# VHH binders against Type II restriction enzyme BgcI specificity subunit S.BcgI (bcgIB), part 2

Target 1, 341 residues: Type II restriction enzyme BgcI specificity subunit S.BcgI (bcgIB), of Heyndrickxia coagulans (Weizmannia coagulans) (q07606)
Amino acid sequence: MNNLIKYSTFLISDLFDVVIGKTIDGNKAQRNENGTPYITRKATRNGFEFMIDGEKEKLYSGKLPVITIGNETSKPFVQEFHFFTGTKVNICIPKLDLNRNHLLYITTMIENATKMFSYSYTINSTRLKSLKILLPIKGEEPDWDYMNTYISKILSNMEKNFDVQQNDGVSDLRSLKDLSWSQFKMDEIFSINSGVRLTKADMKPGNIPFIGATDSNNGITEFTSSTNASFDGNVLGVNYNGSVVENFYHPYKAVFSDDVKRLKLKNYPNNKHVLLFMKVVILQQKVKYAYGYKFNATRMKEQIILLPTKADGTPDYEFMEQYMMRMENKVVGRTTEKEAD

## First folded at step 17 (VHH)

Design p8 (from p1 with S104E)
Fold by ESMFold2, fold request of step 18:
Structure p8 (fold): chain B 341 residues (1-341), chain A 122 residues (1-122)
Amino acid sequence: as target 1 above (341 residues)
Amino acid sequence: EVQLVESGGGVVQPGRSLRLSCAASGFTFSDHAMHWVRQAPGKGLEWIGEIWYSGYTFYNPSLKSLVTISRDDSTNTLYLQMNSLRAEDTAIYYCATVTTTFDEGYTSQDSWGKGTLVTVSS
């Protein structure tokens, strides 16, 4: 009676042709803002470095979309435009007609799979071809419709909190250094709630993200159908064990490990942009907690966070919100402009 | 790419002072907290302190009276002033920061310099 999603493993080589991009050395890359994307081994910005002019013979001009993944970074990105590559960039070309959402799902599973194998996992074309990833199935085949719908739902939920027209309402353009700042205890700013222990033995496969104390994949370490009292969304998940003070924003509902605290704002509506500002500020203390100052759950409430303040000494949540909206507007503006071209 | 380069290390006699520098590039220096960390021979890493873009400094309590951290945002340079140096202050001194990209995940990257050796010996 239950319509449970089943999962199976698949080899990358069963789903993709894997090739190495023709290298343009960064030293020889001729920058041109009106040129073609230069994709490198970077773990950020979709692998994008800058726009270049390059030799036609080195252009990846094949089927789209594809996945790029650098050997040393092992960070996969979906590419929807033709591009040039830097050194040691793998290109995974789908054997089937797959769309962007299918590939986004697969990139998540590639990231998960590479972490299961090593501390310093280096992925070359041979290892990539033999990499096994876990995918939902219908019968014996990948359930492409499920993956597409799942990603569409996630992206739709994220877009509900993002308003491109909000750039018209942003009026506070001050730099961080020009603000007044004050110290606050975490307990003054956040409602801090513990996760709940959920062991692998108690987990059932599913589509609910399980948040562990990791430093990657937005904190997601498993997908489960199991829930408990930690089932929550629109929170900042902050590690206090494992990758200490690493933290991720979760607009979606998830289940949280007992190594992760859920933080919500105490004195302001629980706002995506303010929470992302908090994420950045908390991460800037990461070095302190890794190498000198003990961090534990009992003391999280007592930890100090520096926040911008208004003239009356209270946190300037409106500035925090506008600042992060400005940062998002810059990212969306670049993406929208490139897609329109 | 983020680069951090420490300088100013060397041999110094006990009781003297030394100023270390960390030149930063590849990110907006003024928007980031900066850290100093050291590692004495045969020991683990020890956090010295941090300085924020707000001008606030926080120090390891055991070192607070001995060190001063400052920054010059116009030259993208972080400084560590050490006074009344002792033999136990012999260490490799690193500067470090955590940068965030404003992509979909707001991903972070830890960046460290290669360190500069300070030897306190007569």
Scores: ipSAE 0.429, ipTM 0.799, lowest interface PAE 2.8, mean pLDDT 80
Fold by ESMFold2, look of step 17:
Structure p8 (fold): chain B 341 residues (1-341), chain A 122 residues (1-122)
Amino acid sequence: as target 1 above (341 residues)
Amino acid sequence: EVQLVESGGGVVQPGRSLRLSCAASGFTFSDHAMHWVRQAPGKGLEWIGEIWYSGYTFYNPSLKSLVTISRDDSTNTLYLQMNSLRAEDTAIYYCATVTTTFDEGYTSQDSWGKGTLVTVSS
């Protein structure tokens, strides 16, 4: 528990200059893979649509990093490179020299603030400037060092898991269609544990991530010092209310909403890559749960999941691990190939 | 990037059969579960069923005896076979899939076709 950390509210306009990006209409955006990022008001993929060639007068070429947030969509994203914008994209330019981690913390707090007004709440520049967010303080000022250190630790944990897996050789290159598959009940594969209700009124500010039934920010909707029986880590958090079936891997300890189940593997080490394979398999059922069936604890235990199997009919966890490492290696290879001369 | 195009809709007499197609592009079709969903006039979306990359199918129980879903991974095509059509099967029929991107924190994105209209009428 961190009894030393105090919190206060801050206006966005006190921390940022808020401007509207100079619009390039999507139908006039000339796509070019070697161009410049085109940021729109979409709620996913960091606001990124594609790379474009654009008029240099329309380029956001100012201070970096910044936060972009579209009107109506209300999803804040950190931008570390200069970019073009579509219509109605706000650019929040820090008044201080803030780094990426400071802005990542702030984007979480912006999203929290907009969820408190989610009853048809839309953001425009005026509402964004008057938005209050909760930040940790030292004295009467934001505790920038705390925010930076906190985010650094979370990202370092996630990167440690990623770096370890990227150095392992991948030898299993089979395609999914070429495997033997079998049906398993979820209860056969996972220990499934409920989250516990913790309302905003009962939360105290703190540094423990609170996982809600959302589709963004790795499921983090709050930071709290309040804990309950759901306090857990190294799990897959799976929504069964809210953004149903959406799920995230949590290597760190967190507190979980009663709308999120915590899943751990029963018969294999609780490995990041196996859990991420499971994430992908579960997400492919999203349409069924949106328009056909409720996804809840009772039905989750009985839900059939298809998994690759070894000759003896047991799940091929080693393949699942290697497959996800291979997929991640493709992402790393694309990055290094793009940057290589 | 993901594109799904349904075809094969039209006006059909009660009691007849109809096969719908969904042409897919912009993703590795063979690595994804595919779904059929319909929307009758004045009604919400109704999930029909899914087919996995293993060939396994799962159906809405109310439609199980009336529909068959298949896929051809060599042509990236999803099919819906409907038999013994009734007036209540009049709807716009959509195909859908969910893709995960590995460089967005494994975020899902659902993709839908524009739909094909089936009208069951004499």
Scores: ipSAE 0.512, ipTM 0.824, lowest interface PAE 2.1, mean pLDDT 80
Fold by ESMFold2, fold request of step 18:
Structure p8 (fold): chain B 341 residues (1-341), chain A 122 residues (1-122)
Amino acid sequence: as target 1 above (341 residues)
Amino acid sequence: EVQLVESGGGVVQPGRSLRLSCAASGFTFSDHAMHWVRQAPGKGLEWIGEIWYSGYTFYNPSLKSLVTISRDDSTNTLYLQMNSLRAEDTAIYYCATVTTTFDEGYTSQDSWGKGTLVTVSS
């Protein structure tokens, strides 16, 4: 009874008032960098398209923060500023005075719930109101403090990975085309460890990310308190699901499904940038694995990967690190520039 | 955003050679592996081969001696040279690539051309 986190289900309509935003069509969306956010059904960039001038009567000017979720994409986002909406954007307005972290936790649970019930390709207001989500409880009520603390911890780690993070010491500016490349077996490069079967029926709710066969949410399909031999961190998780080879970097500790293998470098310090270089290179092979010779995850050790090399023929891990640091710096520069605009 | 446009298809006689092109735009071509894939009438997609950065190529073993893939990074163009064409090479030929982000989830996006039809017939 002591440290076990209890969970219960809650209807979205019990927690939120759900309304459809007042649509501004594309022909009325006059761009203005000093205007107001235009939120659409877009599944990326927080649903944000650009800043606009719009009719005051169509502005969502109510309680903040709120969740937006588009019918076509079913991707929930937390909005902290007032906004205009495009077509078929639902606004979930909390009935309680909830903060950003509470809503971020809830967006994760909404995503899980839409997958769990095999909902249609679209969400509408009626289906959203009837959606049940699993939340941690204290007594019989949602444990808001737990959710806030948990998200604060996760965000602190993710902020280090993205937010205004200029990587120092970038000195290697070579293009990929200018390098020497050689073939390597995956086993020469990685220690490869299988995940462990843990079905949803055997899984106890909790706060540890569970990594499964998915192409979204950095591989997270559940949050659990159940651990097993797969409990690990600072790894590349490679999705073992047929001919689709998706992979995600996990700086945090997680539990891994038997559909996911954990990869660590054998001959170089296991670090974010080299692992993400490996991710990019592997992903560029998806077409080969889908329509050529199948990716055999049982024999993943014997799969060939093409890597840049030093003059002595060994992998150029320093270049891989430098390249990814350089590419991340370019992205940070773009986001910093956009925030300044 | 990403655009791939195949060209060079048409009707050819068995035993002849044909060169297909794929014009690429909307991404840094020289940083991406490029693929050729074909689909014969009534059949599934068949991977032909790929070309990496700096010119490394890999081919479907069943097609290795019949095709050559090359790229010109200065014109952002991918090529497929096919020799000794056979009736069974009749297909729609696609070029494809996979782009990835360098932020958030480091996710991938598959991009395909609309294809170019090659018909091998007497």
Scores: ipSAE 0.492, ipTM 0.827, lowest interface PAE 2.1, mean pLDDT 80
Fold by OpenDDE, look of step 17:
Structure p8 (fold): chain B 341 residues (1-341), chain A 122 residues (1-122)
Amino acid sequence: as target 1 above (341 residues)
Amino acid sequence: EVQLVESGGGVVQPGRSLRLSCAASGFTFSDHAMHWVRQAPGKGLEWIGEIWYSGYTFYNPSLKSLVTISRDDSTNTLYLQMNSLRAEDTAIYYCATVTTTFDEGYTSQDSWGKGTLVTVSS
C-alpha cells in the first residue's frame, strides 16, 4: 500500500518568525577575514558575500539554524552561523526546534511556491509571511520526521550520485604534487580557543554533544544540557590532552572540554571541506607528538603546517575545498560500486 | 591494507653511514607525509623526522645534523640517511604514516612497519 504522503498548506508566519536584517553602517563595517559572515541577497554561495567586522548590535545572534531570503532573488538559504545581513534580507526564525534538514526541505518548498510567481516576484517580509508552502503532514501537523529522512536520503544519494566521474561541482583537478606548498603557523591559520572544564558531576543530562579528548565517536563523550563559554559549532576540535592531535569536525553545536581546543579559520569562511582538509593536515603531526614531543597549547599555536598556496603566497582554500570534495566523491563512488556488486 | 617495510638495517661501525629504506604500499604514497621513528633498547620511541607531500622535511632537533629524510614517489619509497653513526644510534628504526579514510566520517589510522634493526658497534 503506497502510503501516499499527504500534504497540507502552511503559512510561513505559522512556522517562522520573520524579521529583517539590520543595516550595517558601511563606514563601520570592515572586511575582516576573521570576522563574521555577511549574508546578502545573493542567489549563490548560500548568500555569503564576505567576512566583516561589524557592530555587535547589528549581528544576528539569535536562534540557529535559520532561513535567509533575499527580497529580490527570493532564494532561500539555510544559515547555521551567526551573521550580518541587510534590510533586504529576510530572516526566518523557526518557531519550533528545527534542524538543518527540516529547513532544507522547507527551502525547497519555498522555492517551489515562488516559482509560480514570475521572476519579478519580490518577496518582502509581508509577502513572505503570507506565503503558503506545502508540507507533508502526519495528522494535522507537519511530518518533521519524514522531512528529515527525506533530506537525509537526498543528501546521501547526492553524495552517492556525485559520481566522481561527473565532476559536478569539481573544477580543480590538480594533484597535491601540482601545487606550491608553504609553511604556516597554526595561529596564523586558525583562531584557537580553549574548551571549558566541565566535570561529570556538574554535567546535566541533555542532547548537546560534549566533546572530550577521545579518538572515537567524533569526539563525543557525553550528551549534556549544560552549556558554557565553549558552546560552539562549525569548528575543528583538536585534542591537546588524552588522545593528542586527534581532531574532529563538528558541524553542530557542542560543548568542549578543557582538553580540547576549538579551531576556526581566520581568513576563510569555516566550511566542512576546508576544515576536513585541515583535519588531515593536522593529523600528520600525530606521530611527532606521540613519540617525542609534548603537545600543549603553546606548541599547538606555533606548530608549523604545510598548506597549498596561491601565487600570492596565501593558502589556497579553494583548492582544499575542491580536493576534499573530490575525495568525498571518490569514497561515495566506491561505496556505491560495492553496493552494486 | 597499508604496508610499510623497512630495510637496510644491520651492524655498522661507529662513524659510518647507513641508508634505510621503507617500501610503502596500500595507499597513495605521494599524498601522505611519512615519518621515521626509532626505539633504542630499553628506551621509549623517539621521533626522528618527517617528510611531507611537497618534500618539506622536519627533524628532531637532537638528530637534525645526523639524518636526512627523502622520498621517491615513483617507487613509493621513503629513505633515511644516517651519517656519523654512534653507539647511541643503535635502535630499531620504523617508518610510519597516518592515513585518513572516510566512512560515515573521517577516521585516521596510524600505520607502522615492522622495523629494521641498526646496531652500531665497534
Scores: ipSAE 0.315, ipTM 0.742, lowest interface PAE 1.6, mean pLDDT 87

Design p8 (from p1 with S104E)
Fold by OpenDDE, fold request of step 18:
Parts: C-alpha cells; structure tokens; sequence
Structure p8 (fold): chain B 341 residues (1-341), chain A 122 residues (1-122)
C-alpha cells in the first residue's frame, strides 16, 4: 500500500521563533580566519561572507541549528555554528529540537513558498512569520521522521555516488600541467537536453526532486510527484537562467525546470567523476555569463571548453575520472597533501 | 584567500595604448581561467574577455577597442593590452576568476579585484 504521504500547511511562526539579527560595527570587527562566521543576506555560500572577530554582544550564540534568511534575497540557509550577522537577516530558531536534515527539508519548502512571490518581494520578519509552508504530516503534526529519512536518503545517495572507497583505483598521478589540452565545443562533448516548464500550480506534492536554476542545495528547489519528459538521472544540470552557468551533478532521478539544461556525455559512459570534472570546467565561464554576456542555448552549444586529451586527440576521460577520484580522496583525508598537484 | 590586484590604470590620451596587470595569489593561477571586466561611469559591468589556462583567449564580440589578453603563469600575472583607446573606454577595469572547492558539493566562488581606473581624455 504505497502510503500516500499527506501534506498540510504550517506557519513559520508555528515552527520557529523568528528574530532579527544584530548588526556588527564594522569599525570594531576584523577579519580573522580563526574567528566566527559572518553571515549576510547573500544568496550564495550559505550567506557566508568571511570569518571575523566581533563584539560578543552582537554574536548569535543561541540554539543551533537555525535557518537564516535574508530580507531581500529570501534565500534560506541552515546554520550550524554561532555567527555574526545583520539586521537584514532573519534568524529562524526552531521551537522543537530539529536536526540539520529537518531544517534542510524546511529550507526547500520555504524556497518553494517564496518563489510564488515576485523577485521584488522583500521578506521582513512579519512576512516571514506569516509565511505558510507545506510539510508532510503524521496525524496533525509534521512528520519529522519522514523528513529526516527523506533527506538522509538523498544525502546517502549522494554519498554512495561519492563512494571514494576504492583508493585502489587511482593509478594516474599526472598533474594538469603534464597534460595536453584541446578545445572542444560543448555540443561535441555533451548531449544537451532542455528541462520542461512545470509551474508550482501544476506540481503535486511528492518526493521527486525538482531542479531549478538555483546556486544552492544541489539545484533542488522543490519536491514533486509530477513527472514529465525531463525526468532524468546521472546528469549534469546546468542553469540556463537565474544563477547562470551554475551546475550540479544529479546521481538521482529528478525533474528539471525549463531553466536548466541536462548534459550527458556523448562518447563516454556517464559517471560521477567525469561529470564533476566537467562541472569545474564549465564553472570557469561563470564570470563571462554573469556580467553582460547573455547565456543562450546557441552560445551554450558553441561554448568552447578545454579538456585533457589523449594522443589521438580525443578527450582523456580516464584521466578526468582519476583526477577527480584523487581530489575526492584528498577531501576525505585519505591521501596526504603531497600528492597535491 | 584569493587575491587579485589590478594595476596600470591612469589618465591616457585618445589613440594611445595601455597595458593593465593583475597580480593573482591565494590559488593555483595556472589552473584557472582569468577574466577582464570593466565598468564605465553610469553603466553596468561589461565582460571584456577571458584567457584559459592553455592560453586560449575569447573576447566580447561587441568590444570595439583592440584588446589582447595574456598571462604569465610564472609570475601569476594577467595582462590586458589595450590599443587605440577612446573616450568610451573610460572605466574601472577588473580582473576576475572562479575558484572551485573540492569540498562537499564542489562549491564555486567568483573573485574580483578592487579594480584600476582608466581615464581616456584629451
């Protein structure tokens, strides 16, 4: 019996105490790498600006984790550390003992709820308190276990795809400088498919990730049971609108908005490491398209990228894979920095 | 921390040439594409061009000024050569790059210098 998950609406004020951040005096603050995170109304990097030393009286040192949301950006982020912020940032403090997964789920729902509002919609504390979000329920209460499990599964699937376990598989230790590089058009390397327009009004609640043109949360903006021709997995989603050029690898099945292009390799099996390598390569163009150079479908297809090549002139996918495996191993501390190119 | 410092700006007469420099630090310069962007007074940001790690260059097709972007990886320096400067080339010139961290999610960050002012006047 596919237990149809029921959803209900909840006010943010029912779930959170909303407080306004305290502004730090810039004259009394100094940058310090060993200091405290400074969180602003930025829509990127989880709101993080830099680490600072500031006045203790201005520090948020309350309950953790919390959600921060900028008034102007309306982007919610989970914060797991004490932080400095400003008066244009709302701090949502859970009334219940919620964990990171719960809050991650809720942030997605907040984003979904705010998308209905024009980009000009400023979310002040009053509006935020009155914001209604859709949550799965057990009885009359939010189903916290479901939310936790759901997020855990997503993260685990992401991790499984990151299963760096096979140290045994790294055999190529060449640096990027040791390679020959060649120019390729995007459409030579990738099959590029569009997402499909799916409005919130047409979406039914569900557990399928919906990928929008965002620069956060791995591109996930909503969860739906509605599928369409864009239903796809093991793909690199590249933003066409919004946060242009930003892109995420999706090992799981998802539905894609019309603002996102789905990229798959043409001449090599799609795999996590190669696609992640490609992600980094594509991101090199972020500045180009962010500032006055319009990103369109034609330009995307014709965009030149540089890739490592074999002696025969073909892309060296094997190297790409090995390289990303090495990078992954470094991140997880399995290899010493000495192997760093 | 990524640092970009532009230099070489100043007042120049129309028709003259100018070479700007960008000193980069805090990341592996040779592994990153570098960009030049400018902002004229009262106007938005305009992408000028880019140079890849391999030396491949691409320029804004709308750019009327003769520009050449180059790089020296041994000194972590990016260059912008501008020839036949016009009044319309008056702007603050920025160098920029995108760095990616290999942490969870492979987050990217764009970094900009403080800019250098170029004034083309008779």
Amino acid sequence: as target 1 above (341 residues)
Amino acid sequence: EVQLVESGGGVVQPGRSLRLSCAASGFTFSDHAMHWVRQAPGKGLEWIGEIWYSGYTFYNPSLKSLVTISRDDSTNTLYLQMNSLRAEDTAIYYCATVTTTFDEGYTSQDSWGKGTLVTVSS
Scores: ipSAE 0.428, ipTM 0.793, lowest interface PAE 1.1, mean pLDDT 85
Fold by OpenDDE, fold request of step 18:
Structure p8 (fold): chain B 341 residues (1-341), chain A 122 residues (1-122)
Amino acid sequence: as target 1 above (341 residues)
Amino acid sequence: EVQLVESGGGVVQPGRSLRLSCAASGFTFSDHAMHWVRQAPGKGLEWIGEIWYSGYTFYNPSLKSLVTISRDDSTNTLYLQMNSLRAEDTAIYYCATVTTTFDEGYTSQDSWGKGTLVTVSS
């Protein structure tokens, strides 16, 4: 009975007291190996820079463990020791008595939530407080036991399987060459819906991403409180104008420009991995539409794409999902190796 | 770094055939679709065709010249066979591909060779 874990969104401010770190006077701080950890906005090494002696008044000596998040890097780290930090680091203090595993789970969810935002998106304390993260729930409350167990399992598996390559979730190891490929029309695979025109003049400031026909920042061009018929999530946004054929997956709800088409799978549940696979497939046509063919709505619908197929001639969505999972795992593995170096 | 190097261009007489090559490196060639694009003097870029990793080919229907695109994955080489060349086929020919990185939000980059000049002249 695959007990479908239910998830709900929670505000960071509901779960944490968010405080801004205190800046250490550089003139009063000295490096000391026997000192206290200095945590910065660094995206690596758990934010650790070096050990220092500093003014006691600037020391975070409150509740532990906590999560630190740099404004610019948006990387969350669990801190289990008292530390010095700066004004560009947010300290998330749990309102509840949470352990390291809980916070590790939450850090993952924060990262997922922030990845939705372009690398250029600075998370200040205000934005952080309003950040929504997805957590498993029991009833209306976060399922803390689940989170703890989940992280424990991951940690235990990591200890056993130094070979990060054995993610229990990946069972299909076929290469692209091992597959049969078939031609499909875009409109056979996707429901294609248009965005809605929303001018800057009509936009009210808010926290909802507005997706434009850009080639960067995951397609996000603005944040607005204005919603319209294009309000959608778990969708692939494909640029129709501007940076044509460029596309981004949006796991979150967003408003879409009329220059962007919203693509959802017709015959398979929309999910991150399959849609990302489709993203890559669609991008293969970028050169075609950049230099000879005008990309219009009709052509988009009629565009032929090649997809891996099952024996019955249907798209192999399961493979697509597994393939992208493998790719993600590979990237994570590389990152861990670099951090170990 | 993705590198594409076209070769095989030159001066040819009308009616003759020419085969262009594109040597690819810096990415998994066999997993990527490859494109040929050309630019005639004073004109914009024109998409010629593409070949997918599965061997499927698509061509620009507006092409008057007979073209065939093929690939050799063992040598990471893309080919463009052109037959019955005309003066209008005079152009710089480029090979191109789109690579996707999965480390930073699945960003994509298009890569182009430097091109090879084909001149069809009597």
Scores: ipSAE 0.393, ipTM 0.770, lowest interface PAE 1.2, mean pLDDT 85

